# VH-VL binders against q20498r280to473, part 10

Target 1, 194 residues: q20498r280to473
Amino acid sequence: LELTDLYMRTGKKVPVIVEKCCASIEDQGIVTGIYRQCGIQSNIQRLRAKFDSGAEPDLHEFGQRDIYSVSSLLKQYFRQLPNPLFTYQAYPKLIEAFEKEDSLSEKVESLRFSLETMPEAHYRTAKFLMEHLTRLCKSKSLTDMTSKNLAIVWSPNLFRPPPTLNGADTHLLSGLNVHTAICDFFIENSESLF

## First folded at step 4 (VH-VL)

Design v14 (framework fv_relatlimab)
Fold by ESMFold2-Fast, scan of step 4:
Structure v14 (fold): chain C 194 residues (1-194), chain A 120 residues (1-120), chain B 107 residues (1-107)
Amino acid sequence: as target 1 above (194 residues)
Amino acid sequence: QVQLQQWGAGLLKPSETLSLTCAVYGGSFSGYYWNWIRQPPGKGLEWIGEIDHSGSTNSNPSLKSRVTLSLDTSKNQFSLKLRSVTAADTAVYYCARTSDIVSDEYFDYWGQGTLVTVSS
Amino acid sequence: EIVLTQSPATLSLSPGERATLSCRASQSISSYLAWYQQKPGQAPRLLIYDASNRATGIPARFSGSGSGTDFTLTISSLEPEDFAVYYCQQHYDWPLTFGQGTNLEIK
């Protein structure tokens, strides 16, 4: 279900699955390769089915057993959103703002303005996730996951260009490297951007 | 077919440590949790804890401070140690298997049970 | 922890009758409930898992139903060998918990 539709149904700006997975990972996920190591597919599928049915499984105890399945579930959830976290609508504006040759301060201001145009549920969920990743980066000596490493594994789940690309548009065809770079920037600057 | 066989000391004095062992025949340790469950005389079943093939354990919060679970993969055995026993620990103790898949933690194979009596 | 309450505590019936045993959870457990049969001096035997799936080798007279917080085990026509204690167990969340049992006894 799309984020805005879910928000309208539940009254919650951040989905329960996002909130619970992030909490479990911050509690139990200071382990090597968090978000890089894959979980067990059958566990991911079963947990996803529980959340989709409206159940709220206790991920604290489960996280002690298999935190990699919790982290894989969260990435899968974002990857499968019908409208990506940063939206098809905001995508061109975000890429353009990031690629400008402006000062750091001007880049932050431009990105912040573009992020604020996103629907409420997308903005609040993006803020929640980016701040979670920023906190997790503080444990990089234990996890081996720097902001760049987190950006590499996370960016494919968060950014997709709009389905229609009419003619040559180098801005929209900027590719994988810019998605990683903007995600890395968001993780490093989450306090200034949100 | 999978078979669980268990043994250990059946008579203890208060303050002693309970030690039970369960041997697994006909099946792999991997893919499963290996559990201990107890049943006081005339009462219901209480889950004690679980261990997987890597030695990772989870236990009932009410018993966590006194429980140690261990695994010996070379012998296909897993063991329970329960410290500082009292009369309240008198029960039949069972070993049992569950899947390691989330929400498939129902017990499909059980050991024969060991009656443990704690008395002075 | 999730608390399971079984009712009645004791059910007295005759062979050939229908038995209905209830299990109620303190919170929703979706359909993640198992049923066990225990005879004197024996380990429990798995009858039903995921509320309604019959375990291998379990006779068709045993059936389970329910979801959320309310579950039932039904034995359509009691055989002499069915008189035993029955336990429900939730496999939704940790710690794993059991009901206190229903004693099905011969009238």
Scores: ipSAE 0.000, ipTM 0.445, lowest interface PAE 15.2, mean pLDDT 85

Design v15 (framework fv_relatlimab)
Fold by ESMFold2-Fast, scan of step 4:
Structure v15 (fold): chain C 194 residues (1-194), chain A 120 residues (1-120), chain B 107 residues (1-107)
Amino acid sequence: as target 1 above (194 residues)
Amino acid sequence: QVQLQQWGAGLLKPSETLSLTCAVYGGSFSGYYWNWIRQPPGKGLEWIGEIDHSGSTNSNPSLKSRVTLSLDTSKNQFSLKLRSVTAADTAVYYCARTSDIVAYEYFDYWGQGTLVTVSS
Amino acid sequence: EIVLTQSPATLSLSPGERATLSCRASQSISSYLAWYQQKPGQAPRLLIYDASNRATGIPARFSGSGSGTDFTLTISSLEPEDFAVYYCQQHYDWPLTFGQGTNLEIK
């Protein structure tokens, strides 16, 4: 389901799968290459099926065995959202705000304004995820995952140009570079932005 | 094909440590969890714990404080140590294999079983 | 932990009859249930996994069904070698748990 449709059905602003995966990773995921290392495909499919059926698997016990499948599941969940986390609708405003402003304070103000225009479920879930990544970044000496490294692995799962731009190559839009830069900025400044 | 053969102490006194070993033949340690399960005489099955090729373990919460699982990769063996045994630990103990894939933890190969009796 | 309750505790039937064994979970386990057969003096033998998939080498007379909390093992026509104790096991969540068993005995 799209994020807002899920919110309307469950009454929860942040999906259970997001809450449970983030909790497991903060407890068990202070390991080398978290979010960079791939999980096991069949484990990811099985866990996803349980969440999709409305079940809430115990990720604390599972995370002790295979945290990389938990982190891969979370990235897959965001990648497969019909409307990306930062929405097709907010996409051009977020890009413009990031590229236009040179000072930190002005960039934060412009991005905060754009983020606040997103639907409630998208805003709350983005806040939850970005704050999770900010906390995880504090352990970068153990994980070898800086904010930039996290941005590299996460940005493809969070940002996509609107379908109306279909036909434009991501390379032509400098999409890979700008998506990574915005994501890195969000991780470093999550407390100021949300 | 894959076979599990187990051995260890059959008779123990209360307070002693149970030690059992299981050898794996015809298969790889990688890709699987290696488990211990017990069955008291005339009763049902109880999962004790699991260990993978890397030495990562998980144990039944009811037994976790007393259980130590270990591997000897050079001999293709895994072992169970259960501390501070009592008469309640009298059971047939089995080693068994599961996939390391979440939700595919059903036991496809079993050892022959070892009867452990705890008596004074 | 997830508790599995098997019924009946003892089932008395004759060769050629149909056996139906039940396993009920304390919470939904989707389809993640396995069935085992245990004969006296032997280790358990895997019959069914993921509720309905027959393990390699298991005769077609054995079948499993169910989802959520209610599961059934069916033996369509009992052979003499089928009289044994049967256990269900959930592979949904940790710790892994088994039912208390159903003893299938000759009438």
Scores: ipSAE 0.000, ipTM 0.446, lowest interface PAE 14.6, mean pLDDT 85

Design v16 (framework fv_relatlimab)
Fold by ESMFold2-Fast, scan of step 4:
Structure v16 (fold): chain C 194 residues (1-194), chain A 120 residues (1-120), chain B 107 residues (1-107)
Amino acid sequence: as target 1 above (194 residues)
Amino acid sequence: QVQLQQWGAGLLKPSETLSLTCAVYGGSFSGYYWNWIRQPPGKGLEWIGEIDHSGSTNSNPSLKSRVTLSLDTSKNQFSLKLRSVTAADTAVYYCARTSDIVAPEYFDYWGQGTLVTVSS
Amino acid sequence: EIVLTQSPATLSLSPGERATLSCRASQSISSYLAWYQQKPGQAPRLLIYDASNRATGIPARFSGSGSGTDFTLTISSLEPEDFAVYYCQQHYDWPLTFGQGTNLEIK
């Protein structure tokens, strides 16, 4: 399901799977390589099926045994959204705002304006995730995951250019570097952007 | 206290359909998988399949073509139908609940068992 | 499917002795292994889950260990009521599978 459709069905602006995974990782995921190291595929599939059925798994006990499957599940959830977290609609505006402005304050103002045009469920979920990653960065001496490292592992799951007829897209040709750079900026400046 | 109570046909002829029902007392039907497991006389345990409160099922591939699992949430009951039985299906059949841990799954409560004999 | 092989098939011991039962998986199942006890005419009873966690009401003499492909159930000092068949079960992947059982019998 789309984020907006899920919000309409549940009344929750942030999906339960996002909320529970982030809580588990903040509680039990201060470990080396969080989000970088992969979990066990069968565990990820099992947990995903439970959340999809409307169950609310207890991730406290599970996270103690296999936190890497919890973090992998969360990345997979975002990667598989039909409309990406930062939306096909907002994508061109976000990339252009990031590339156009040189000063920190101008980038923040331009990006904040573009973020505010996103649907409520997407904005609230993006705010929730980016703030989660910002908090996780405070433990970088323990996790060895800087904002740049988190951006490298997260950006492929959050940004997709809109499809084009020929498979070519202006921003696609700029490569993964722009996605990583904007994601890193969002993690470092989440307090100012959301 | 959670209790599972099961019943069904005890004697079948080859080609008939086995039908068993399990009732859940003292606990919530939602949030768990409800399973069927069998044990041929003098042999080990074989998992048949699982169903949750939404009707989502998973079955052992070796039995999948013959197995139908269903639930009746109004009665807190779930049922197994196994079609085209043969002598190889003679076993004690158990219903069982998975733990409240969503993944991985193990069986924390079991029914008393039902002996099913398939003979001509 | 994941195949579980239990050894020995039969273990003959006296009360007061230590029992060690093995379960080997055909592939790594991490720590996702449960142990059950079954007495004649009864349903199986959960003893251990997640390789080493004792289920509610299970005496301290029962312990589980192992990870990956090799797992052990230990009964530190056998009581008369412990003579039963023991089964391991993997809860790593579908289909859920059990070992063939170890029969713990009085010598």
Scores: ipSAE 0.000, ipTM 0.455, lowest interface PAE 14.7, mean pLDDT 85

Design v17 (framework fv_relatlimab)
Fold by ESMFold2-Fast, scan of step 4:
Structure v17 (fold): chain C 194 residues (1-194), chain A 120 residues (1-120), chain B 107 residues (1-107)
Amino acid sequence: as target 1 above (194 residues)
Amino acid sequence: QVQLQQWGAGLLKPSETLSLTCAVYGGSFSGYYWNWIRQPPGKGLEWIGEIDHSGSTNSNPSLKSRVTLSLDTSKNQFSLKLRSVTAADTAVYYCARTSDIVATDYFDYWGQGTLVTVSS
Amino acid sequence: EIVLTQSPATLSLSPGERATLSCRASQSISSYLAWYQQKPGQAPRLLIYDASNRATGIPARFSGSGSGTDFTLTISSLEPEDFAVYYCQQHYDWPLTFGQGTNLEIK
């Protein structure tokens, strides 16, 4: 289900699954390799099925037993969005603004403007997730997950080129580096960008 | 204290549908998975499937195409239907409870068991 | 699926003796292993969960140990009521699976 369609159904700008997973991880996920270590597939499937059926499982107790399944579920959720979190529509302008040879302040202003053009549900969910990752970075001495490390594991779940951008296979290899770089930038500058 | 009581038809012919019901006393449906497990005579235990209070189900892949799990929250009951039975389905069937917390799928309370015999 | 193999199939002992029952998993299940006791005509009874935690009301003579692939249930001094069939069960991954059982019988 599209993020905007879910917003129209529920009236919530940020999906319940995103809110609950982030809260669980901030409470119980200050552990080595958070978001890098994989969870147990059957636990991920069970949790996903509960959220998809409209249930709201208590992730506090789940997180105590297996926080890596909670973090894996959240990454899977974003990866499987039909329109990526940063949208197909905003993708070209975000990449252009980031790659432009500008001062830091000019780059921030251009990116902020582009982000603000995204649909409400995408903007609010992106803000929520990026701020969550920024807070998590404060614990990097405990988790061994720097903003760059988080960007490496998160960027494939957040950015996809629009189908209209031809040469996907050749450009995708180059794009993997830019996706990580822009994601790292968003984590480091979330307070200025959102 | 939590108690599970089960009932259903004990004698079936091949191709018929097995129907069993389990009632929960002294506890809530919420926070748990409600399971069916079977044990062929003289053999070990086989997990059939689970259902939670929202109606979400998971079943053993070997049985999934034949298994239907349902619940009636107003009566605190959950039920198993197993269609197209054969002699291989002859077993004692148990209902049992697990917590819905990840990796806590051990069975703390069990029903008394129902012997189901499939013979022509 | 994860296969659990219990040994021995039958263990013949006398009251007062120590019983050691083994369960081996086909792959690592961390510490997510439970043990059950089943008496003739009765449903199984949970004894141990998470490899080593005793369930409520279970006597101290029952203890579990192990991690990864090798697990043990120990009964330190057998009482007459302990002669029963014992099953291990993994609660690590789906589908949930049980061992074939160890029959603890009086000598």
Scores: ipSAE 0.019, ipTM 0.580, lowest interface PAE 6.4, mean pLDDT 88

Design v18 (framework fv_relatlimab)
Fold by ESMFold2-Fast, scan of step 4:
Structure v18 (fold): chain C 194 residues (1-194), chain A 120 residues (1-120), chain B 107 residues (1-107)
Amino acid sequence: as target 1 above (194 residues)
Amino acid sequence: QVQLQQWGAGLLKPSETLSLTCAVYGGSFSGYYWNWIRQPPGKGLEWIGEIDHSGSTNSNPSLKSRVTLSLDTSKNQFSLKLRSVTAADTAVYYCARTSDIVDTEYFDYWGQGTLVTVSS
Amino acid sequence: EIVLTQSPATLSLSPGERATLSCRASQSISSYLAWYQQKPGQAPRLLIYDASNRATGIPARFSGSGSGTDFTLTISSLEPEDFAVYYCQQHYDWPLTFGQGTNLEIK
């Protein structure tokens, strides 16, 4: 299910799977290479099936044993959203705001304005995830995952350009590099942006 | 008071498809995985696969290519189909229940078992 | 997959004696091990889950212990109805796997 449809169905602005995975990782995921190390595919599939069926697996117990499968599950969840977390609709505005402004304060104001135009479920879930990654980044001496490292592993799961983006409005920077840069900026400035 | 009752086997020839059904009484499908387990005569137990109330399945990699699991919510039944049987598939087949919470997949209720013989 | 090895294959004892059955995992499974009893012509019956928790209705003479790779099922004083085959099962990782069984028989 798309994020807004799930919100309409459940009344929850942030999906249960996102809340539970982030809580598990903050409790038990201060380990080397969190989000970089891959989990076990069969474990990821089993956990995903349980959440999709409406069950709420005990991730505290599971996380003690296999936190990398929990972190892999969360990345997969975002990657497989029909409309990406930062939406196809907001994508051009977010990229333009990021590339146009030179000063930190102007960039924050422009991006904040664009983020606030997103549907409520997307905004609240983005705020939740970015704040989670900001907290995790504070443990970088233990995890070896800087904001840039987190952005490298996370950006492909959060940003996709609209399928019809062509022509004169195409930005000079495109693809992985700009997505990583904007994601890194969001992690470093989540308090100011959300 | 949960009870599982199963049927639908007997004598098969090599290459045929095994079909078994398990009916659930006294409980709902939600919150659980519904499993198939087999036991060749005089040997140990082998997990075949599981299905939940939404129809999501997982099966033993050794059997995955031949196994189809299905659910009939209206009749409170779940079924196993195993294609291309050989003499190695001769076993007592059991249906059984596990919780759908990770790391709590031990079998608390079992069907009575169905003997399937594959004979050339 | 996780392989469970049970020993001995056959254990011959008399009523009133203490039975100790072993299950060894090919890798650490923490405490995620269950024990089952199976009598001829019957489905297995859950005895113990999470290594040491007794299932509902199971007599106090049955106890489980162990963690990591080495697990034990103990029957403190054997009764005639306890002579059966016993299986261990790990619920740590997929696919779910069972040991090959220990046959507890009357001496």
Scores: ipSAE 0.000, ipTM 0.448, lowest interface PAE 15.7, mean pLDDT 85

Design v19 (framework fv_relatlimab)
Fold by ESMFold2-Fast, scan of step 4:
Structure v19 (fold): chain C 194 residues (1-194), chain A 120 residues (1-120), chain B 107 residues (1-107)
Amino acid sequence: as target 1 above (194 residues)
Amino acid sequence: QVQLQQWGAGLLKPSETLSLTCAVYGGSFSGYYWNWIRQPPGKGLEWIGEIDHSGSTNSNPSLKSRVTLSLDTSKNQFSLKLRSVTAADTAVYYCARTSEIVATEYFDYWGQGTLVTVSS
Amino acid sequence: EIVLTQSPATLSLSPGERATLSCRASQSISSYLAWYQQKPGQAPRLLIYDASNRATGIPARFSGSGSGTDFTLTISSLEPEDFAVYYCQQHYDWPLTFGQGTNLEIK
């Protein structure tokens, strides 16, 4: 399900799978290459099926055994959202605000304004995820995952241009690899942006 | 405490469909995967597949095209159908339980076994 | 799939002796290995899980060790009831796989 549809159905602004995976990773995932190392595909499929059926598996136990499958599951969940976390609708505004040659404070204000236009479920889930990644970044000496490294692995799962962008615009955005840069910025400035 | 009891046809001809059922007594169906495992005479154990309380299944790739797993939660039973049997399918078939917790798929309770013979 | 190779295929010992059974994995499975005992005409019985944890009701003479690709089941002093076939099983990845078995027979 799309995030807003799931919110309307459950009354929860942040999906259970996101809350439980993030909690498990903060408890068990201060390990080398978190989010970079791949999990075990069959474990990812099993966990995903349980969440999709409305079950709430105990990820504390799972994380003790295979935290890389938990982190892989979370990335897969975001990658497979019908409308990306930062939405097709907000995408052009976010990229425009980020690419302006502004001071840090001006850039934060422009991005904050654009983020606030997103649907409630998308905004709250984006806030939750970005704050989670900011906390993980503080353990970079243990994980070997800087904000830049986290952005490299996360950005393909969070940003997709709208299907209606013309060929020239899509070509330019893809060539500049702006998704990694904006994701890195969000991780470094999550406290100010949300 | 927990007991698995199984039954089904023990003598088949080539091309027929094997059908086995396992009933669970004394335990919850939820929280576990319910498995089928087979053992050809004089050989080792081969995992066939698993089903959970929601009906989600996973099967051994070597058998997947011929395997159907199902459950009847009202009767606390789960079943195996194996299509197009050959002499190579002659084995003792076991039902068994694993935890649904990732990487804890070791078998703590087993059915008594059913000898299935496929002969021409 | 992960292939488990057990050795020896057959081990002939007398009651009171120590038995050491090996299981090798084709790739690292961390500590996610279980051991089973099977007597003729019976279903397998879980002995050890997570490489070294004894299952409920299993006598202290049974112990497991190892990690990565090399695992050992040890029976410190064989009793007559211990002569059976032993199987290892990995619970690291799908599909679940078993070793070919070690037949522990009485001399």
Scores: ipSAE 0.005, ipTM 0.497, lowest interface PAE 11.9, mean pLDDT 86

Design v2 (framework fv_relatlimab)
Fold by ESMFold2-Fast, scan of step 4:
Structure v2 (fold): chain C 194 residues (1-194), chain A 120 residues (1-120), chain B 107 residues (1-107)
Amino acid sequence: as target 1 above (194 residues)
Amino acid sequence: QVQLQQWGAGLLKPSETLSLTCAVYGGSFSGYYWNWIRQPPGKGLEWIGEIDHSGSTNSNPSLKSRVTLSLDTSKNQFSLKLRSVTAADTAVYYCARTSDIIATEYFDYWGQGTLVTVSS
Amino acid sequence: EIVLTQSPATLSLSPGERATLSCRASQSISSYLAWYQQKPGQAPRLLIYDASNRATGIPARFSGSGSGTDFTLTISSLEPEDFAVYYCQQHYDWPLTFGQGTNLEIK
């Protein structure tokens, strides 16, 4: 289910699964390789089924036993969104704003404007996730996950070009690099961008 | 003080549907998976599937296409239906409880067992 | 799926003797292994979980050890009521799986 449709149905701007997983990871996910190390597939499927049925499992005890399955679940949730978190619609505007060789303040201003054009559910969920990742970066000495490392594992789950964009393989690789760069920038500057 | 009590038909013909029910006494469904496990004569135990208080289910991939698990909260019961049985489904069937915390699925309470014989 | 292999298939001992039962996993399951006792006509009874933790009400003579792929259930001094079939079960990954059992019989 798409984020805006879920928001319309529940009245919640940020999905329960996102709020619960992020809280669990901030409580128990200050461990080596958070978001890089994979969880156990059967545990991920079990947890996902509970959330999909409308249940709100208590992740405190799950996180204590297997935090990597909680972090893997969250990445999978974003990867499987029909419209990516940063939307197909906002995608070309975000790329253009980021690739301008302006000062830091001008880049922030341009990206902020583009982000504010996103549907409310996407904007609020993006804000929630980016702020979560920014907080995790404060523990990088313990997790070995810098903003760049988090961006490498997260960007494929957050950005997809619109299906109608043309490009050769070389241009696709360039796009993958820019996705990571934008994600890294969002993590480092979340308080200024959202 | 939790007690599981089970019942259902013990004699079936090939192609019929097995139906078993387990009643939970002395506790609620919340916080647990409610499981079905079987044991063919002279062999080991095989996990069939689980259901939680919200009705969320998981089943063994080898049996998934034939298994239906259900919950009746008004009667404090959960049930197993296994369709299209064959002689290979002859076993003692048990209901049992596990915690719903991942990696803590060990069975702390069991029903008494029901012998199911499938004969042609 | 994770396969558990128990050995020996049958162990014949007398009351007062020490019993050692083995369970081996086809892949590492960390410490997520449980042990059960089953008597004829009865449901299995949980003895040990997380490889070494005794379940409520289980006598101190029962102990579990091991991690990774090799696990042991030890009964330090057999009582007459201990002669039964013993099963191991992994609770590391889905689907949940059991060993084929060890029959501890009275000599």
Scores: ipSAE 0.012, ipTM 0.560, lowest interface PAE 8.4, mean pLDDT 87

Design v20 (framework fv_relatlimab)
Fold by ESMFold2-Fast, scan of step 4:
Structure v20 (fold): chain C 194 residues (1-194), chain A 120 residues (1-120), chain B 107 residues (1-107)
Amino acid sequence: as target 1 above (194 residues)
Amino acid sequence: QVQLQQWGAGLLKPSETLSLTCAVYGGSFSGYYWNWIRQPPGKGLEWIGEIDHSGSTNSNPSLKSRVTLSLDTSKNQFSLKLRSVTAADTAVYYCARTSDILAGEYFDYWGQGTLVTVSS
Amino acid sequence: EIVLTQSPATLSLSPGERATLSCRASQSISSYLAWYQQKPGQAPRLLIYDASNRATGIPARFSGSGSGTDFTLTISSLEPEDFAVYYCQQHYDWPLTFGQGTNLEIK
């Protein structure tokens, strides 16, 4: 389900699955390779089915046994959003703002304006996720996951070019590095951007 | 089109600091990850660490306490310092770029290599 | 750390023959495996990434396969220039690690 449609149905700006997964990972996910290590597909599928049916599984208990399935579930959730977290609509403006500005302050200002054009549910969920990753990055000595490493594993789940751009898929490979760079920047500067 | 050119001290005594620099020509410095890899004579490859355009680093845990990575974005250069060297640090040192695509980090461009010998 | 074990350590073949080189990971790395060729006095050259994708400029005789823990590099018909040391590398988790190498030598 599209993120804004879910917000309209539930009245929650951040999806329950996002809140529950992030809480579990911050409590139990300070482990080597968090978000890099893959979970168990059958466990991911069962947890996803429960959330999709409106159930709220206990991720505190589950995370003690298999935190990698919780982190994999969260990445899969974002990857499968019909409109990506950073939206098809904001995508070209975010790329332009990031690539054109040389100074940190100007880049932050331009990106902040572009982010503020996103629908409320997308903005609030992006803020929630980026702040979660910023906090997780502070434990990089224990997890071996720097902001760069987190950006590498997360960027494919957050950014997609608009399908209405003719020939955009022919430039997908050249855009992959910029997705990671933007994601890394968001993790490092989440407090200034949101 | 992209070329990595490296330089630095080739002969060191035990306890000294190894210092190597790599310059990037013909390509974008930003949006990629810049690595150091070494190879002792007649042996395999060992990853030392990486740095991106923002200065974020990740290093091999076996070397982390001795490794310092830095970059100079105005010159498109990145550098390695390895302190307290011993004979075990004798190796050919390579700088390399990781292709930062969805598939992960693999090395698509390499510098020419620098032989570093640590002897008394 | 993920350990990669390559076999055989040395493979002796003649030009025109098919070469198969193996790389085994200590844990599942999905398809996050690359292959390199290194000739004496030269830096390694990327051949294959993501287990099966051929890098730009690499001849069609080189192919990669496998997933999880078992991976294979195949050279369908050896040319004289193919005799070199081959390394596998995982890019699944940090630290990035390489196998110990397979030396492909002329019989």
Scores: ipSAE 0.000, ipTM 0.451, lowest interface PAE 15.2, mean pLDDT 85

